# VH-VL binders against TBC1 domain family member 23 (TBC1D23): the designs that were tried, part 33

Target 1, 182 residues: TBC1 domain family member 23 (TBC1D23), of Gallus gallus (Chicken) (q5f415r38to219)
Amino acid sequence: QLPADLRAKVWKIALNVVGKGDSLASWDGCLDLPEQSIIHKDCQELIDRLSVPEDEKSVLLLDIESVITFYCKSRNVKYSSCLGWIHLLRPLVHLRLPRSDLYNCFYAIMNKYIPRDCFLKGRPFHLFRLLLQYHEPELCSFLDTKKMTPDSYALNWLGSLFSYYCSTEVTQAIWDGYLQQA
Short names: E, the ipSAE of ESMFold2; O, the ipSAE of OpenDDE; V2, 0.75 times the mean of E and O plus 0.25 times the DockQ between their complexes.

## First folded at step 21 (VH-VL; framework fv_imvotamab_arm2)

Design k4 (from g1 with light chain S39N; at its last fold request DockQ between E and O 0.77; V2 from the best seeds 0.78)
Fold by OpenDDE, fold request of step 23:
Structure k4 (fold): chain C 182 residues (1-182), chain A 120 residues (1-120), chain B 112 residues (1-112)
Amino acid sequence: as target 1 above (182 residues)
Amino acid sequence: EVQLVQSGAEVKKPGESLKISCKGSGYSFTSYWIAWVRQMPGKGLEWMGMIYPDDEDTRYSPSFQGQVTISADKSITTAYLQWSSLKASDTAMYYCARLDYGEYGYFDYWGQGTLVTVSS
Amino acid sequence: DIVMTQTPLSSPVTLGQPASISCRSSQSLVHWEGNTYLNWLQQRPGQPPRLLIYKISNRFSGVPDRFSGSGAGTDFTLKISRVEAEDVGVYYCMQATHFPLTFGGGTKVEIK
């Protein structure tokens, strides 16, 4: 487990985002996605759970919402609460990074550590089922009888880099080791 | 020694597809942006876009958005610029350049250029 | 987009004499962090561009001290204290503060 004061620096290095610079230089400042209200709501809920001074919450909210919105716009992807991005962002938000660094770390994790097409009925979950079928055929059959597909129980887990079911502290401890293995 | 080596000159016809390459060596390829810059005959430099090979973050100039595709294969430390359908107006010299955007904000190393000629 | 305007378009210079190139940006190039990402590039005939100056006034490695950069905000200048034959080429200013990255139109330095 890394000291809290070094975690930001180490994670930036481990994620290899130091060379990216100000990735938000092209940010238009417009929070105007069709699903913006959902984004805002989820970000607000995250902020409400944080132990930060009240006068810092508004700035932090804007940072997080901007990061998600810019990511959606730049990648041409739609935000959904079921993806678990908020849980993914939670450990990063605790680092109190500048907005650009927050985005860089978020982007790096999303693109390097989250499986491609990690959404409902996505390809990773088909593969997961095949693996399950091979390694745990009885379990796979049981789940099939219950109409439980891998994406129904693993999307939040995989989409959040295992943070969905863990506290921020536990997640950070896990990521301290996991990110440095790359 | 840092080097960017680009693929050879291309002679194409309008409507043809093309993919040119830029191979980096002598440095951590995944830790710097690779940018593409167009220079039409007798004209100035135009930034087309760039890619961060590590996470494949790609940025385009509005003028080139949708006109070209920038990609990279970090396993062979190579960046690419491709057209689906060339136009005569695409005739130009194309440079790749390393961008240190994290610290200095400059293009410190350049490829030798790839001349693309598109004519009927 | 940030428009970079260079003057003059052409600069005929006698060997050993100084040269001065101006670059003006349509907006301030000061980044919110305080840095100004204004660079100067040299392109000799038949060669790729070469970095000369970065962040307004810093000479890149291997660049002779006869090259100097100055300026602030929106107005920048590249100076060559004594032009040599090898200095013939086109010089470009460029900004990396705002997206998209943009270049000036170039200034051709030639010997009279």
Scores: ipSAE 0.910, ipTM 0.950, lowest interface PAE 0.4, mean pLDDT 95
Fold by ESMFold2, fold request of step 23:
Structure k4 (fold): chain C 182 residues (1-182), chain A 120 residues (1-120), chain B 112 residues (1-112)
Amino acid sequence: as target 1 above (182 residues)
Amino acid sequence: EVQLVQSGAEVKKPGESLKISCKGSGYSFTSYWIAWVRQMPGKGLEWMGMIYPDDEDTRYSPSFQGQVTISADKSITTAYLQWSSLKASDTAMYYCARLDYGEYGYFDYWGQGTLVTVSS
Amino acid sequence: DIVMTQTPLSSPVTLGQPASISCRSSQSLVHWEGNTYLNWLQQRPGQPPRLLIYKISNRFSGVPDRFSGSGAGTDFTLKISRVEAEDVGVYYCMQATHFPLTFGGGTKVEIK
């Protein structure tokens, strides 16, 4: 397996975030969103499922919660559990990045793989939809009900699917492939 | 050769909008912050804010938050500074500068400046 | 915001003599990763600023040996060992350790 230090460097280069620096410096550090309890709970659930020494879990929890909180404040968006952000963060957490690097990678993924002003029109993703329905049938049914089956959402949730069911090493290899694509 | 080339001088009236530009060349435009710096006549330098063009991460000095808009178009390697309604107090020289924020914390290349004059 | 205080405001200097510019910050400029992002800029008359010194004491490429920087924490100094005619201009310290980035008020160096 690849050393964690090397994998972290490759991800930062591929996401083009090496030059971003301490992007959290502008944040006051306050975890005070109206939905903060939901954010905390979701982060706690992720941390509880990790095979990480107990003395490190509290630091990782604060890092992840801080990243989500500042992203919501910076972008003026409301967090909800169904957005799947925890699944996007899972492979990044295993890289053991400093909090500022974690935020930079998360921001880059969200902005490069979630269109800012994309209007969703249905385009068939037959293979991806079948894979989603096998793994998350309730979500697939919900998205069909809401008429949300666009290319952009499918691409944004692809990493979540693999993170949910795949090992960290396999998930990181899949993301390495996506990052090399563009 | 790294270059930052700014748009030409502007003479405007209060209440008019304005968008000035800074075109980068000779380097990976998307891999560095571009900052805007104001210098009022006879005064010092003021950092206004910055943008990371690759993912459009944008930060403002508290003094300029809500007063200007910083944006970039990475397809033409250009950053912008924009006012929706100019004031006479916006009369100043405006510089763009490349910021190596990740390693060195410095402005290594500067544009030539854009003089903006706002008068009635 | 971090206040950067420069002294003197004006430094008339005889050609070939040394000049010294002081910069004091309202807080330590040591970043949590260990570096101190204190920089010195020169602005010649009618020109954009240019970088002279970064991380307290490192000369940027193409900057003459007569420029040197020193200091730590909150107190910093730029020295010009022998002022030349081309050194006329305004010198600024600036910090990139804290947000927002801030500049000192400037020190005008001129030949007397």
Scores: ipSAE 0.651, ipTM 0.840, lowest interface PAE 1.4, mean pLDDT 82
ESMFold2, look of step 21: ipSAE 0.561; ipTM 0.793
ESMFold2 (binder alone), look of step 21: mean pLDDT 93; pTM 0.950
OpenDDE, look of step 21: ipSAE 0.878; ipTM 0.940
ESMFold2, look of step 22: ipSAE 0.506; ipTM 0.786
ESMFold2 (binder alone), look of step 22: mean pLDDT 93; pTM 0.950
OpenDDE, look of step 22: ipSAE 0.865; ipTM 0.937
ESMFold2, fold request of step 23: ipSAE 0.611, 0.540; ipTM 0.825, 0.783
ESMFold2 (binder alone), fold request of step 23: mean pLDDT 94, 94, 94; pTM 0.952, 0.953, 0.952
OpenDDE, fold request of step 23: ipSAE 0.907, 0.907; ipTM 0.950, 0.949

Design k5 (from g1 with light chain S39H; at its last look DockQ between E and O 0.61; V2 from the best seeds 0.00; counts 0 for: pae E 2.8 > 2)
Fold by ESMFold2, look of step 21:
Structure k5 (fold): chain C 182 residues (1-182), chain A 120 residues (1-120), chain B 112 residues (1-112)
Amino acid sequence: as target 1 above (182 residues)
Amino acid sequence: EVQLVQSGAEVKKPGESLKISCKGSGYSFTSYWIAWVRQMPGKGLEWMGMIYPDDEDTRYSPSFQGQVTISADKSITTAYLQWSSLKASDTAMYYCARLDYGEYGYFDYWGQGTLVTVSS
Amino acid sequence: DIVMTQTPLSSPVTLGQPASISCRSSQSLVHWEGNTYLHWLQQRPGQPPRLLIYKISNRFSGVPDRFSGSGAGTDFTLKISRVEAEDVGVYYCMQATHFPLTFGGGTKVEIK
């Protein structure tokens, strides 16, 4: 099993965010969007489903809510539960990243790997979320057994995963190809 | 090895538009911020803003928000600084610089500068 | 915004003698992760700036040993142990701990 900080490092390399630094430094920390109560509720529901100590939940809640809030402010977009952003954040939360790294990874996924039709309309995004949720335990365990190094093959497959999130056959092919590289 | 090459000097009138460029070479262009720094004649340095070309994350100093547009085209490894309507007070030297904002937070490589002169 | 105050504004020095430049920030430059992102730049006449010292005291590659940095928190110093003719120019401190990135006003080092 990969230590949490090593798995996080691999994902930051795969998402090409190592060089971004503390993106939250430009933010005033205010959680004051008109839709903030909706954001809070969605974040609370996600956190309540996690198997973490109760004393960690409040910190995680603030982190996730801050990430969504700052992203909306930075991109001038209105949050809606139908966009499915909470489900995209779930696998990132399991990386146990500092808030700024969580934001950088989320930003990179949203802007590089999620097709704009899925991002703006949210409909095909449900399949992507299901694939992430369904395969999260298997993916994490598999990555641990491969000793996750910054190998161009592993990075290429991990980086392309989100581009095909709505296709079951592509998802199976990615996993089959990854498993057969031995 | 790392090089930042800026476009040539510009002489403009107030109200005109302008777009100057900064071409990076010798490194992974998408893995570093490119910042723009203004130096007014006889004055110090002012950070204007920066862009992360890979995902186009763009940040502006509050003093320059809404005054300029920073953009990049990663297919030709080039960053841009653009004005929609120049003012005489925009007369300055403009530098681009590579910023390792991650671990170091410093400008390690600088362009040669682009002198912009706006007179009326 | 974090105000970076440099003193002196001008430092005329005799060749071979030391120079010392002070930089004071309006708030601590210690980042929440523990690093202090205080850097020093040199701008020779007619040239772009170049990095000299990063994170208070680390010399950037190719910077002569006569340049050194020190300080903590809000007070920082750049020293040139023996000023040479090529050291003429303006020196800036800068901080990257807080947004926006800010520079000191500059200190002109010149030979008298």
Scores: ipSAE 0.405, ipTM 0.719, lowest interface PAE 2.8, mean pLDDT 80
Fold by OpenDDE, look of step 21:
Structure k5 (fold): chain C 182 residues (1-182), chain A 120 residues (1-120), chain B 112 residues (1-112)
Amino acid sequence: as target 1 above (182 residues)
Amino acid sequence: EVQLVQSGAEVKKPGESLKISCKGSGYSFTSYWIAWVRQMPGKGLEWMGMIYPDDEDTRYSPSFQGQVTISADKSITTAYLQWSSLKASDTAMYYCARLDYGEYGYFDYWGQGTLVTVSS
Amino acid sequence: DIVMTQTPLSSPVTLGQPASISCRSSQSLVHWEGNTYLHWLQQRPGQPPRLLIYKISNRFSGVPDRFSGSGAGTDFTLKISRVEAEDVGVYYCMQATHFPLTFGGGTKVEIK
């Protein structure tokens, strides 16, 4: 576990985002996605759970919402609450990063640590089932009889890099080790 | 010593595909943006786009969006610029350059350039 | 897009005399972090561009002290205190504060 005062620096280095700069510099700042209301709601909920001064909440909200919105626009992907992005952002927000670093870290995590197509019925979960079938065939059969696919129990874990069910402190401790091993 | 070495000159016909390369050495290739810059004959410099090799984050100038593809192979520390169908108007010198955007936002090192000639 | 306007287009200079190049941006190049990503490049005949000045006034490694940069906001200047024969070429300002990155049209420095 890293000292709190060094975590931001170490994570930035570990994620190799120090040289990326301000990724949002080209963006017009428009928060106008079809699912913007959902994004806003989830971001607000995250902010409400944080212990930040009231006068700083609006700025932080704008930063987080901008990060998600720009990510969706730039990658042409749709936001959904079930994806667990808010949980990914939670440990990063606690680092009090500028918006540029927040986005870069988020992007790096999404690109390097979250499997492609990590959504319900996504390809990673089909692969996971095959692996399970090979390594734990009895368990796989049992889960099949219960009509439990991997995405039903693993999406929240994999899509959030294990932050979904963990406190911020625990998640940070996990990420301290996991990011430095990459 | 930081170096960017580009592939050799190309002579092509309209409609042909082309992929040119830029190999970086002497530094952490995955930690800096690689940009492509076009210079038409007797003209100025035009930023085409750039790629961050580590995560392959790619940005394009609006003028070049959809016209070219920028890619990278970090295993051999090489960036690429490619066309699916060349036009005569693509005749130009093409430079790759390292961008230290994270700290200073400038092109500190440049390749020697690749001349691309497209003619019937 | 940010439009970078350089003046003059051509600058014939006598050896040993000073030269001055102006660069104006269509909007402020001050980043929200406080930095201004305005840079100057030199391109000698038949060579690739070379970084001269970064962030308005900082000389890049190996750049002679006869080169200096100044300015703020939207107006910037590159000065050569004493032009030498090796200084012949085209000089470009560029901004990296806003995307897309853009260059000035270039100023050709020649010896009279």
Scores: ipSAE 0.754, ipTM 0.908, lowest interface PAE 0.6, mean pLDDT 94
ESMFold2 (binder alone), look of step 21: mean pLDDT 93; pTM 0.945

## First folded at step 22 (VH-VL; framework fv_imvotamab_arm2)

Design m1 (from k4 with heavy chain S31T; at its last fold request DockQ between E and O 0.76; V2 from the best seeds 0.76)
Fold by OpenDDE, fold request of step 23:
Structure m1 (fold): chain C 182 residues (1-182), chain A 120 residues (1-120), chain B 112 residues (1-112)
Amino acid sequence: as target 1 above (182 residues)
Amino acid sequence: EVQLVQSGAEVKKPGESLKISCKGSGYSFTTYWIAWVRQMPGKGLEWMGMIYPDDEDTRYSPSFQGQVTISADKSITTAYLQWSSLKASDTAMYYCARLDYGEYGYFDYWGQGTLVTVSS
Amino acid sequence: DIVMTQTPLSSPVTLGQPASISCRSSQSLVHWEGNTYLNWLQQRPGQPPRLLIYKISNRFSGVPDRFSGSGAGTDFTLKISRVEAEDVGVYYCMQATHFPLTFGGGTKVEIK
């Protein structure tokens, strides 16, 4: 586990985002996605769970919401609460990074560590089912009888880089190792 | 020594597809942006877009958004610029350039350029 | 988009004499962090562009000291103290503070 004071620096290096610069320079500042209310709600919930001074909450909220919104716009993807992005951002938010660095780290994780098409009925979950069928056929059959597809129980897990069910501290410890071995 | 080596000149007809390349060497390819710059005959420089090879973050100029595709293969330290359907107006010299956007904000190294000629 | 306006379009110069090129941006090029990402490029005939000056006034490696840059905010200047034959070409200002990245229209320096 990395010392807290070094985590930001090490993660930025490990994610190789030091050279990216101000990736939000093209941000138009418009929080106007169709699902913006959901994004805002989820971001607010994240902020409410953080031990941050009240006077800093508004700025932090804007940072997180801007990061998600810009990501959605730039990648032409739709935000959904079930994806677990908020949980993915949680350990990054604790690093108190500038907005641009927060985005860079978020983007790097999303693109390099989250499987492509990680959404409901996405291809990764079809592959996961096949793997499950091969390695645990009885379990796979059982889940099929219950109409439980892998995306129904693993989307938030995979989409958050395993942070969905973990505390921030545990997630940070996991990521300390996971990001450095890549 | 840092070098960007681009693919050779292309002569194409309107409607044809094209993919040109820019290979970087002598530096960590995944730590710098690679930008594409167009220069039409007798004209100035135009930034088309850029890609960060490590995470494939790609940015386009609004003027070129949807007109071209920028990609990269970091395994062979190569960036690409491609057209699905060329137009005569695409006739130009195309440069790739390394962009240090993290610290200096400049194009410090340039490829030799790829001349693309599109004519019927 | 940030419009970069260069003047003059053409600058015929006698060898050994100074040259001056102006570049004006439509908006301030000062980044929120305080840096100004204004660069000057040189393109000799038949060659790719070459970086001369970065962040207004810093000479890039290998650039002769006869080249100097100055300015602030929206007004910038490239000066050549003593023009040499090898300085013939087109000079561009370029900004990287705002997206999209934009270039000036270029100034052609030629020998009289």
Scores: ipSAE 0.904, ipTM 0.949, lowest interface PAE 0.5, mean pLDDT 95
Fold by ESMFold2, fold request of step 23:
Structure m1 (fold): chain C 182 residues (1-182), chain A 120 residues (1-120), chain B 112 residues (1-112)
Amino acid sequence: as target 1 above (182 residues)
Amino acid sequence: EVQLVQSGAEVKKPGESLKISCKGSGYSFTTYWIAWVRQMPGKGLEWMGMIYPDDEDTRYSPSFQGQVTISADKSITTAYLQWSSLKASDTAMYYCARLDYGEYGYFDYWGQGTLVTVSS
Amino acid sequence: DIVMTQTPLSSPVTLGQPASISCRSSQSLVHWEGNTYLNWLQQRPGQPPRLLIYKISNRFSGVPDRFSGSGAGTDFTLKISRVEAEDVGVYYCMQATHFPLTFGGGTKVEIK
């Protein structure tokens, strides 16, 4: 079981975001999307499930909501609860990263490990699910127990993968798996 | 040996499109931002924007948002600056530079520059 | 946008004499993590810019020790203790603390 600080550093290296710096510097800090109430509600529900001190929940809530909000603004995408982004963010929140690092990690996962077409409804999500089911049947079975739509599977793929690796304390295995891609 | 090599000078007419390139070598292309900097004739330096090639995270100065497109192809370690419709006011020297944004906040290596001339 | 104001605009200097260049920012350049990302660049005639000084006062590799930087907050200075012929060019301050990244207007150093 790695200390949170060390595990966070390993994940930043594995996701190749150490060099990105403070990517939130370009954001005005405004939480003003038309769908902001949906974003807030979903973030609040995630935070309410966490076993953290009450005084830390407000900070985490703002961090998560800020990450989602800026990502939507940066990518010109509309947030929807069906996209499953909360599941992808959950393992990252457990690392207790500063907001800028949380954003960088989230951005890297969304743009490197989730195919671009998965943000669009329709055929690409079905094909992605079929390929995932072929390659990761245990993950697909887990997602089926949650009755998630195929759209949700595309976005939760890495979140579930990270949850599996987080339960394993072997840092070398995580490094070796990621660095083989780089 | 870190090098940034830019494409050659361009002479264009207003309304034409253009894409200039910056090829990085001698370092891990995916672990640094690449920025584009404009220098109008006889003027100072202007930061246009930057891209992180690994995940294609792209940021623009407000002055250049919507005016240009910055992109990268990490498989050939190359960044690009692109106009859909050039204006005479785009006449300038354009530099690419490697940005160490994670630790030092500086531009440590610069390309040789690409002169773009837009005239009737 | 953070405005970076350099003075003087032109600095004619006799060989071997010192030169001093001022840079003032419209806001503090102290990043919330504690660093101040204030850089000095040199652009010799016909060449791309090159890094001289980073984080206020640190000389980049290969930069002669006649170049020194100082300052804090919003006020910064580049000094050349004795100007040589190769130092002719335009000097820029630049900040990377705030978005967008911005440059000063430049200071031309010339030999009298």
Scores: ipSAE 0.627, ipTM 0.831, lowest interface PAE 1.5, mean pLDDT 82
ESMFold2, look of step 22: ipSAE 0.549; ipTM 0.795
ESMFold2 (binder alone), look of step 22: mean pLDDT 93; pTM 0.949
OpenDDE, look of step 22: ipSAE 0.846; ipTM 0.933
ESMFold2, fold request of step 23: ipSAE 0.567, 0.543; ipTM 0.800, 0.804
ESMFold2 (binder alone), fold request of step 23: mean pLDDT 94, 94, 94; pTM 0.951, 0.951, 0.951
OpenDDE, fold request of step 23: ipSAE 0.903, 0.904; ipTM 0.949, 0.948

Design m2 (from k4 with heavy chain T30D; at its last look DockQ between E and O 0.69; V2 from the best seeds 0.00; counts 0 for: pae E 2.2 > 2)
Fold by ESMFold2, look of step 22:
Structure m2 (fold): chain C 182 residues (1-182), chain A 120 residues (1-120), chain B 112 residues (1-112)
Amino acid sequence: as target 1 above (182 residues)
Amino acid sequence: EVQLVQSGAEVKKPGESLKISCKGSGYSFDSYWIAWVRQMPGKGLEWMGMIYPDDEDTRYSPSFQGQVTISADKSITTAYLQWSSLKASDTAMYYCARLDYGEYGYFDYWGQGTLVTVSS
Amino acid sequence: DIVMTQTPLSSPVTLGQPASISCRSSQSLVHWEGNTYLNWLQQRPGQPPRLLIYKISNRFSGVPDRFSGSGAGTDFTLKISRVEAEDVGVYYCMQATHFPLTFGGGTKVEIK
């Protein structure tokens, strides 16, 4: 298994973001979305669960909040806690990436990888449904009753299952395999 | 070996649409920004914006935001600059250039230019 | 927007003599990670621009050693130690530290 700094380099290469540079340079730095208090709360919850030295927490909190804020601004999307973006960010923050690299990786995942895999083959979709049925059969049945498609909820739930049931090291190994396929 | 080949000169009337192209070859097209630069007759260079073809992340100079559309098709290694309604003031030479933004912050390869003439 | 001011606007030079071009930015060009992304470009008549100097003072591949760059912060200089006929054209400074990327207004170098 790769050390964390080498894994960061491998992930940037696999996501093809090495050449993007300081993608946050165009952002005014303002944390002023209507949803900002919700974003802050979710980011604080993530930071509280990390084993990060106290002197790094405020910087990392600002980094994560900035990534979510600028992504929402650049894509014209409204943030919601139910989207599960915090779960997708957790393995990335363990790579100790600078803010611009964190944003570039997050952008690449959101825009080129996750919808395609959930859509194209159905394999993570089938695995997700089987895990959901095994662990949360009542919820799986409820979602079917509400006509929510598995595609629409699988992305958020896959991220949640990784965060909830898996160590960071195992979660990173799963993403390594996933990124090799995409 | 690296080449950026632009589409040919255009003569248009005000109000017409136009899409010009920049085809990259000899390098990993997806791994570099492609920028568009305007040079009005007798004037200097103006950065219009750029696109990262792999994930289509697109940035515009504030002076050109809403005036043009930058796009790319990575399957044919081609970037585009597009107007929905040309103005006479759009008469200029337009260059595409490869930007190595991750390490060097420079434009290392340039297209030959596309002259766009807009006159009634 | 970072304004890049070049002087002189025109530099007629006797063949074989030195030329010096100044570029001044409205703000520091030092990036938060420590590099200064100040570049010099040459545009010969009828040709696209080409890169000469990057990060203040590094010559790009194939650029003759008669071209040199210097400076720091907000003040930068391109020097041609001995101007040759092929050096005729317009020279631009350009910054990539800040968004949007901006060019200087250009300096025309021509032979007397």
Scores: ipSAE 0.505, ipTM 0.771, lowest interface PAE 2.2, mean pLDDT 82
Fold by OpenDDE, look of step 22:
Structure m2 (fold): chain C 182 residues (1-182), chain A 120 residues (1-120), chain B 112 residues (1-112)
Amino acid sequence: as target 1 above (182 residues)
Amino acid sequence: EVQLVQSGAEVKKPGESLKISCKGSGYSFDSYWIAWVRQMPGKGLEWMGMIYPDDEDTRYSPSFQGQVTISADKSITTAYLQWSSLKASDTAMYYCARLDYGEYGYFDYWGQGTLVTVSS
Amino acid sequence: DIVMTQTPLSSPVTLGQPASISCRSSQSLVHWEGNTYLNWLQQRPGQPPRLLIYKISNRFSGVPDRFSGSGAGTDFTLKISRVEAEDVGVYYCMQATHFPLTFGGGTKVEIK
């Protein structure tokens, strides 16, 4: 586990985002996606759960919402609460990064550590089922009888880089090790 | 020593596709942006776009968005600029350049340029 | 887009005499973090561009001290204290503060 004072620096290096610069520098800041209300709600809930001084909450909220919104716009992807992006942002928010670094870290994690098409009925979960059939056929059959598809339980794990079910402290410890392996 | 080496001159006809390359060496290829810059004959420099090879983050100038495709293969430390259908107006010198955007915001190293000539 | 306007378009100079190039941006180039990503590039005939000055006034490695940059906000200047034969070429200002990155139109320095 990294010291808290070094975590931001080490994660930035590990994610190789030091040279990325400010991706949002010329963004118009428009928060106007069709699903913006959902994004806002989820961001607000995240902020409410954090021990952040009251005078910093509004700025942080804007940063987080901007990061998600810009990511969606730039990548032409739709936000959904079930994807677990908020949980990815939770440990990053604790680093107290500038918005530029927050986005860069988020982007790096999304692109390097989250499987492509990691959403409900996504391809990774079809592959997961095939692997389960091969390695654990009885378990696979059991889950099928329960109509439990891999995305019903594994999306929260994979989509959040295992932060969904973990506290911030535990997540940080996991990520400390995981990010430094790359 | 940091070097960017571009592919050779191209002579094409309108409608043809083209992919030119820029190979970086002597530095951590994944940690710097590679930008493409167009210079039409007798004209100035135009930023077309850039790519961050590590995560393949790609940015385009609005003027070139949808007109070209920038890509990279970090395994061979090479960036690419691609046209699906060339126009005569694409005739120009094309430079790749390394951009340190994180700290300095400058193009510190440049390729030698690739001359693309498109004519009937 | 940020428009970079250079003046003059052409600068005929006698050897040993000074030269001055102006670059004006349509908007402030000061980043919210406080940095100004204004650079000067030199392009000699038949060669790729070369970085001369970065962040307004910093000389890049290997650049002679006769080159200097100054300015702030939207107005910037490149000066050559004593023009040499090897200084012939086109000079460009460029900004990297805002997307898209943009260049000035260039200033051609030539010997009278």
Scores: ipSAE 0.870, ipTM 0.938, lowest interface PAE 0.5, mean pLDDT 95
ESMFold2 (binder alone), look of step 22: mean pLDDT 93; pTM 0.947

